VHH binders against F-box protein At1g11810. Designs and how they scored, part 38

Target 1, 377 residues: F-box protein At1g11810, of Arabidopsis thaliana (Mouse-ear cress) (q9sa94)
Amino acid sequence: MTTTMSTLPVVLVDEILARVPITSLRSLRSTCKKWEASSKTNLVGGKATARKSSHVGFILIGDKICSMKLDLNGGDDFVDTSVNQVSAFDGFAISQLFHCDGLLFCISNNHYSNYTLMVCNMYLGETRLIQNRSLFESYQNFCSYAFGYDSSKNRNHKILRNNSVSGGYEIYSLKSDSWKDLNVDLEKSIHLWRLGSVSLKGNAYFRVIKVIEEGVWEYNLLCFDFTRESFGKLLSLPFESLGDEGEGIMVISCVRDDHLAVLYQRDTLGIWISTEIEPNKVSWREFLQVDLATLDGFPDVFIAGRFIVDEEKQVVVVFGQETELDLNHGNAFIFGRDGYFTSFTVGDAPPEDFTSYVPSLVSLQIDKTGKRKARDD
Short names: E, the ipSAE of ESMFold2; O, the ipSAE of OpenDDE; V2, 0.75 times the mean of E and O plus 0.25 times the DockQ between their complexes.

## First folded at step 11 (VHH; framework vhh_8emy_2)

Design z4 (from y5 with S50Y Y59N; at its last look DockQ between E and O 0.64; V2 from the best seeds 0.74)
Fold by OpenDDE, look of step 11:
Structure z4 (fold): chain B 377 residues (1-377), chain A 123 residues (1-123)
Amino acid sequence: as target 1 above (377 residues)
Amino acid sequence: QVQLQESGGGLVQPGSSLRLSCAASGFTFSSYAMHWVRQAPGKGPEWVSYISGSGGSTNYADSVKGRFSISRDNPSKTLYLQMNSLRPEDSAVYYCARTYEIHGEVYTPFDYRGQGTQVTVSS
């Protein structure tokens, strides 16, 4: 399938260019004439335009990948959003979306029979379909995936997945265009959320449960290090989450490309941001704590799915579902330290897998010699 | 102790039907998603079907979709697999397995499975 050159929406291009350091602009300009032209017109080289508190990235709405620009303004119009379906994925029903280092990793379920793994560089307009191993179909529906890269000079992007049946792991390398078995073992008491890993600085962080005893568990984080191709130690969370005493909802997100944030929803909504995060160590600071019961106009039943932290505005945007109203609407709620501010609709379904986007020059092309064309930075 | 025990396997002709059962004990059955997996000789394990803890959600492998039906009875702690229109390629040892389910979200891997029941489809 000749994947048509995916072009970034123009609205995202402008925002991206505005955020790209001058030192990187030359490289970006050299890759696309259109970008060069756009960058020249927007005088991007000059004044550190006040980083408008805008969030630009990709989201999954239903089975469609969309670009999203979210501006949080302090005025009467607190929220300005633009959501556009990305045409590059037309014809694909996307079930999962991952982002790492400007690349998108997508899992597509075409006609419920064939799962397709694809990696996309939206900036370069490149798509690589990943060939599945022969046994992939046998367990693909329950695999947990992670997307990351190693610390090599050209960053080898990799995909980790587990074999849910055997408990084993396999890893795909973009560089080698091949899968291999990974001889890593997790403690039997550790279980990975099937849909949940977040990429941060080349590593992936899984939402996991640690089983304490039968029927008793707690949330933890687990890092997979794509350089070492190994799991780190369980990372403790800044809240208590014993399953037997009450089941809270845990959600993880990146704060830009530097930190991990965790949301814990029970009677209260708590958000913490990592101050330091490594495969084997994490420290947390509290960002926000809101008593949901005290919020006027907040739905009685709300389940958080995804969230964005805006540190500049000191607010969190939580995407979720109102379960009572069976509303097939993607609703977002904005919380601050003072409580609930406003809500808005993003689409026909709760958005999933929001990721901030930065352009990447990583080519997905495999040269005829089997060597990845390294574009010189 | 967690226990899963499959039954109902046997030798049947192509086109026939068979119903498998899995008796669960030693855990809160309704709190777990349940699965059927199968393994044919010389092949790797194949996931067959999923059912949520509540029974409200089900999924099937393409190879069995439209022919197999997964169900559960939480009070009796029993998982079922109704297999219709059986084919020779369905011949395998069938296992019942569980996964954690929290707030409708499934966790992996399977932590327990039964000893399996043999299904042989042959003319």
Scores: ipSAE 0.842, ipTM 0.938, lowest interface PAE 0.5, mean pLDDT 86
Fold by ESMFold2, look of step 11:
Structure z4 (fold): chain B 377 residues (1-377), chain A 123 residues (1-123)
Amino acid sequence: as target 1 above (377 residues)
Amino acid sequence: QVQLQESGGGLVQPGSSLRLSCAASGFTFSSYAMHWVRQAPGKGPEWVSYISGSGGSTNYADSVKGRFSISRDNPSKTLYLQMNSLRPEDSAVYYCARTYEIHGEVYTPFDYRGQGTQVTVSS
């Protein structure tokens, strides 16, 4: 099923158009009346300033997907947010979302369909339902997912699924509109976080644990290479987690879709950004270190969730996990250098997930040969 | 040695109740999320229910929601599945499985160690 462009909220349309090259904007304006009017206002009006740092994406609040615009204005002490529920997803309870190449991969738990999988191009207003496999597979099985693409000329987008119950892997190709079983050579000592991977340059990166012996494990990073359709070797982290099994929290995120960032929380909150990142190779640089114990007025309970790195402002925005929030503060925090922190509230409940968004012209339509129709980015 | 041992299955009539047990040993039971999984002849394994390490959070497959109840007793290292209003389609070998759970997040794959316990519902 494909939905129309008119389902995008106006505030997100403005930000999408601000990111598209000028030549693409002119061709796009001829396609949509709503987009054309919004584009002239935003681009000609000069509403985005060079001093303003803006982050645009989608955020899960409860079972609802919302568009989010986060502006960090002049210095580190002012934040302005805009959060709007995306009405196109009314009737769907979105439990997870992934972003890759301007596409959203969404997992919805509808009472009607029992785990609906869909890929959306919010920029083009296209949605595609992903077919499930044969009747011999349970739709209620515990599954985990990753989203990416291969290095083919037209970027065949793919979904990796592992069935936690059976331990099997399978991969879906948007081009062929089909699933196939995948034999992976992954050590039994490696356990993947069920609900989270991030896509970067077409590949998926997982927070994993490596079990050394019963009850003794450490965090690691693992890449699934969608071109080779295989996992790489364990990637080094810039911190040691062995011995911290009960207290350390690792979170991963993307920076501008070209670098990976990792956050590790214990008594300190450390953030590193990759300088090189490939399926079998990673290098890191330190971005920010915060001693949480030294922050005057910092809440007693705080567990880091998804985060956004702003290199220009030299801050990190961290969403708190819902079950561990201190209600005397907001559900989002900004940390900077020299002990700077502040908090603010996003939505009417703590956010459960966030992903940045970069628009794309990738079409989700299938031609008569079963191939995805080619489209320039 | 890590061990999981299922018990409590049997042959019953439709509408009956059964309570399954899973005895755990050789690991810190409360540190793991626990699951029930069932497998009917000629079918793939089907997830049935989940319970967090603390016991504070549970979830069920739609096919059993409202009829089955998962619980655990961490001091005795025992997992339970109370099955009410049993139907012929519930007939299967039932297994318990453990997963790492860290800050409320489940890590995969499921770890099975037992023989399972047979549940047969027929008139």
Scores: ipSAE 0.703, ipTM 0.874, lowest interface PAE 1.0, mean pLDDT 79
ESMFold2 (binder alone), look of step 11: mean pLDDT 83; pTM 0.842

Design z5 (from y5 with E101D; at its last look DockQ between E and O 0.69; V2 from the best seeds 0.73)
Fold by OpenDDE, look of step 11:
Structure z5 (fold): chain B 377 residues (1-377), chain A 123 residues (1-123)
Amino acid sequence: as target 1 above (377 residues)
Amino acid sequence: QVQLQESGGGLVQPGSSLRLSCAASGFTFSSYAMHWVRQAPGKGPEWVSSISGSGGSTYYADSVKGRFSISRDNPSKTLYLQMNSLRPEDSAVYYCARTYDIHGEVYTPFDYRGQGTQVTVSS
């Protein structure tokens, strides 16, 4: 049993183990001796360490995937951030990072003419390189991607991508290790943001624009259901966004594994969290609204890129870029209901594609027989 | 009505240069990223180059990098592709296409493309 060494930093492993239900710990322990040892140590210490509102996940800084632990400590506006480059991706220039169910889907722009698609299980230390279909090789730069899984017992993880030229779609299945054409059609008035979808509960949610008329558009959400392999209805946002009257910036993020959050930045910074979300239906609650113009010490020009919601602390961490200062620094700003609290630097570049991480036992190994070795639970 | 019209194609010798143009009308040109794609006989479409709405960012396929240059003139609503050091493998119908560019964010798919202009590189 080749003891697959977790490629995760120990700090992240400990945090992850602390969050894993006891019922799942046994399964996790069986996968790695190191995890078993760590889990035993943490269980014996019975101290329900007050779930420090820590956020653990992966982040893309520049072209490097990093692990990030973010601790938001109450009253003193203290932020403890640990960012470490993940060595597993050494040699790869990563352009996009997706997370779904403990798996990372990465797109690498290697100096080599060919985009490399890879899926990684950081917990198991497994990486699968996905072979591109020849037809799509020439379009990879303009494809929009989504990463999700179906509702099957073993969760078949899938990748969706579009053909920017034809408007067609194809879907890759980890289980079959194959691409297939997907006969789905979106209304011509719907356009997908190229750089990202957010995975939630096996589905992917796209930031889209709905074109009303030439030059007039509004933001919407669009879900791709990986079970049905179809798009849902346009999901309405809790704010009005018309492109012609003032172009706000919309950002989407997951709140834990259960909700979708939307950030809308214009003159104000608004954040809403989904109360219920399905492929065809969404409801929203307001989480935060801040008038940016009233904030002392807040940059005059700020563009939100990514954000993390901490419901426990009732704050939001917004990663963004200060455009005026040409500062290639990754800055984060913490907002609460009372306004701006503090800022911190995450790295040398604006952080992108942050995702909360949970461990996965999904093996990426392809059985020589074409059958995924289902670990006999 | 949205219109894209390519021009500048022709028959040229290997090593020669050609400049393609795409005249745009019927929309706010600067609000869109513009793209060149090409299709050779018997092959699928190939992305060639892209330029952001502002013109500040340009992208090239590896096959044309260093040889081709994309540019745009927003006031005249014209997209250009300067093609240098042409090769026989560059022979194709070249199309200009557009995508939304909102605050530097590009959307997909291409919603309009021109009729194309034929480029033939032959000795």
Scores: ipSAE 0.804, ipTM 0.921, lowest interface PAE 0.5, mean pLDDT 86
Fold by ESMFold2, look of step 11:
Structure z5 (fold): chain B 377 residues (1-377), chain A 123 residues (1-123)
Amino acid sequence: as target 1 above (377 residues)
Amino acid sequence: QVQLQESGGGLVQPGSSLRLSCAASGFTFSSYAMHWVRQAPGKGPEWVSSISGSGGSTYYADSVKGRFSISRDNPSKTLYLQMNSLRPEDSAVYYCARTYDIHGEVYTPFDYRGQGTQVTVSS
């Protein structure tokens, strides 16, 4: 059986991303190449500019997907944000977002008993429902997910699912439109954070804990390689967490889809960016270190959530995990060097998730030469 | 040594109530989220209910919501499941499980240590 959903409007994607109109695939490709070449020439061959840095993506506020554009102006006087609910997702209560290769993977709990898994290309206006495999819908409340692709021709996109209740793994292939059981040989001492994976260059990176002995653990990083369909070895972090048990907070993000960034918070807020990252190897550089205790006017209680690194401006934007709106502090902070910080508010409620977005021509449709209309068992 | 021991099951008629207990030892009970999972013959394990380490947040599968109530007593290291209005489809072996509760988030998979307790609702 072939499942389908109404196409999402392409005009909406163009409006929120402010891109030039696109008339064909060749026109899009040539436009992207010209933009890339012009940007490199302007930055390399010209004068240094302290111009606006823009971050675009999708943000989850109160189970609704919103588009977000965040402009960090060159003068420090102005942080400009634009947040608009994406009406195409009306009727879905979205609990998680993943971005990979210009596609959004969304998890929805419609009416609390029926989970919907969706992959969307917002730029092309294409949506694909992922048929669930299990007869027991309730276990979906306790699944961990990851989204990525393999190195094959035309990048076969895949979804990894770990059933927390049974400990079992399954992998879905968009190309075959099917799930299969995956036999992983992961040490029992490694526990995955249920809600936290990010995609980078087709692979997924998980925040995990490694249990050393009962009640004693440390944060680690673990890559799932979608080409090999296996986990790599534990990747070293640039900080120690054993001495901070119970108080340290680790968050992962991507930087321009090229590097991984990690945030570690306790008395200080540290951000590192990967200089090398592969399924079995990582190297780190320090990006920013903030001693939170030295910041006058900083709130007494702050728990870091998702964050955005701006290498050009040398700042990080950090959303609060679960904070009430506060007229004095807001729900988002910008940290910079030399104790610089400021705050602002995004949306009417604290954001629950955020992912950057890069438009893509990856099609979710099955061409007519290979279409199937029969019901599958 | 980490131990979880389930008890309180039995054979009952439809519409009856039962209270399950899970006695914990060998670990800091309040540092873990606790879960009830059930498994009927020939079926895979099914999540039933969860409670945070502090006891402040509770969650239920739709199939039991409004009928079951999860609770914990951290001083006595005991987890409970009050099951009301029992139905034949609730028949299963019930297990308790733990996960690390770190800043309100759980790390998986579920850790089971007991033999479970049988609940049978006859018709």
Scores: ipSAE 0.680, ipTM 0.865, lowest interface PAE 1.1, mean pLDDT 77
ESMFold2 (binder alone), look of step 11: mean pLDDT 85; pTM 0.864

Design z6 (from y5 with S52R; at its last look DockQ between E and O 0.68; V2 from the best seeds 0.75)
Fold by ESMFold2, look of step 11:
Structure z6 (fold): chain B 377 residues (1-377), chain A 123 residues (1-123)
Amino acid sequence: as target 1 above (377 residues)
Amino acid sequence: QVQLQESGGGLVQPGSSLRLSCAASGFTFSSYAMHWVRQAPGKGPEWVSSIRGSGGSTYYADSVKGRFSISRDNPSKTLYLQMNSLRPEDSAVYYCARTYEIHGEVYTPFDYRGQGTQVTVSS
């Protein structure tokens, strides 16, 4: 620890985190503190020479959770990445990953059962297995999930689940360790993307379509308010999708846990950031517009996945889908103003998800009265 | 008018095979993912199998994997379920359902339009 702690490579810290077994999650708190300290040291060390922006989080590659540090530099090598598999999850095949309030909600298979639902606090090294109702165990691949919290004093973290087959909703409360049926008043013309919810300030935002008439639809945004336990009204988007004949791709993301960002891809790649967002109200500003057809050397086949907005560098990082057709480019792209773009590779396969990570003191242990331990946050 | 019509069910012995059909009309069949769902008396609906609009990808519940095959014929707007090695626990009313599929992504909930077709497997 003595003379090299301030210069520890991010890769080494990530390797320590990746080597912690799932059975010793309580020790992850120390590992996460070292990881955070290494990231802050790197930011300070790089700041004086070139402006450096760092994004730290967890990323889903295939069925494995990996830690990621992404440095956006101002110098010759604009992007510098480190990605390490988190060995604590080696016994699990993760299919979906959600982040809210420093907690990870994971959906996984394991060797002894069907799908497993779990919530992890990687900072405290705590894991809670979420009890399934026996009726829904066989439907996990066709459930939509959202993860959030209410406005109560100690925040009650909750999981919303929609069964795609039956259309029913239920909600799990971490505080009470129980599921309940939820009566939802949602128009039949509104269809939810099965895998598309993003948490922001305790509430969840869904990409949806509104069906106008048979075969005619438009994208919309819909918030689930975890305090009221109800959906808000459809939220307007800053782009027209009704006349796009199903060709446009919409993706949503968070910016520094303060704003939503929305990406819309056609011949152009447009990114907007919310200036105001509530369950029933939204305002947008333009962040970036890229005409993909004008980019020299850009692959002909690209479908946007998850993305990260960097306001200081005025760029977006967009993870792409698998492409066997154009192997000259990586699985991730950085787009900027004035036609700037570059590509790089993250892991051995295209990333399927990304969550920014903020350490949390939220305890997942539950006392005998059904309440979890108080948070010092 | 959007229609889905299931057929091909019947009363069979364990180990038998059946082929279910779902005839679709009133919509662009290839633009929708299609699904088979079954419901036994006194139980909730159970997902059985799904197929993408293109017909290129198929998915199965663990309970039917290796025994059932889903397929579609887009020109004739027909969805099929080949059920082999039938067991008594496969007894149910089988429904086909559609979902919007946009860039390979499914939008929920499932849309059911038919009366279903009864499959009964008994010794």
Scores: ipSAE 0.708, ipTM 0.876, lowest interface PAE 0.9, mean pLDDT 77
Fold by OpenDDE, look of step 11:
Structure z6 (fold): chain B 377 residues (1-377), chain A 123 residues (1-123)
Amino acid sequence: as target 1 above (377 residues)
Amino acid sequence: QVQLQESGGGLVQPGSSLRLSCAASGFTFSSYAMHWVRQAPGKGPEWVSSIRGSGGSTYYADSVKGRFSISRDNPSKTLYLQMNSLRPEDSAVYYCARTYEIHGEVYTPFDYRGQGTQVTVSS
């Protein structure tokens, strides 16, 4: 199904248009009549609407991809949130969502029976279905995935996945539309979180555990370099996370396109942002630390699942699950340096796989001749 | 030492039922997700079924969905696979395996598996 530009949620279109330089608007207008119309309406309202620090992107709620706009305002309505199901994914039960360089990588599990891998350019309205190799077809539910690109001039986007049984890896290239085996050695003591990785600057960062001894582990980060097609060294975290009794919860997220953030929840909630990050090196700065036990109105039992850092507002939005409240609702809590501010409901399930969206001109079309039409822009 | 020992395999007729067991020892059984995989002669390993540490969630390959049922007894540290309506194509060595599960999150790869039990379905 040729997803037309018309399939992009309006909220994302508006946000994109608001962020695109005037010099590029002409190019955008030429791509779609709908965009042209939207751009005209937004430009006429010349009010320099104060660049409301809005977070706009895609989020997975249950098995549905939704668009989300999150406005954090200092007024009476501290939070304005709009969540809308994206129709382009109708008929698909989505299990995982990745974002890299304006492309979405989605894993669909039709009730755990048929796995479909798809890459989508929402801006161009293009979708590529990726055929699985027979060797990995039976393990798709337990594979850990990464989405990235190499340092080539045209950025070859690639997908990494592991075989859970054998521990092997394979890599898919969009350019070649093919899978290959990857001979990478990962220590046996290292285990990857199965729900995926975070993409940053073409590389992917995995939440991992390193097993010290049976029943004893610690959290680490592991980078996969899509240029070198290799794993980096284990990256140290800015906190101690020895696992056993009283182990904390670690969550990772991107801060814009430049930094990685880590959340560690135990008795306290700590947020750190990378100052420098490379496949083999990372440095951290503390962004926020909150004692959860001292917060009035905060649930006694909360498990963080995803989070967004707003550096402008100096707050963190943490999405998670309240275990005591059989409410089957996805809740979010906003924290600042001064503690807990407010909470809001996002949907019927805890939100997962939030990703900020930036449009991309990367075409997913395969030239009939086997050559990717590189749009020379 | 971590140990997984499968049992219950055998030769059975098509349409019959078989129950496999996996006895676990040397680790906190309830803290791990458990899995069944199978390998037929000349074929690669195939994932069959998985169950979370709490036992609340189960997963099945399409090839066995509706016919097989995975369960676990945490107090006895035993994993089960009830196989109904067996078919010749189900013939394989069946292995139980484990993965880490931390705060409800599953990690990969499988780090331990048993020696396996042979299941042969033949008229």
Scores: ipSAE 0.849, ipTM 0.940, lowest interface PAE 0.5, mean pLDDT 86
ESMFold2 (binder alone), look of step 11: mean pLDDT 85; pTM 0.860

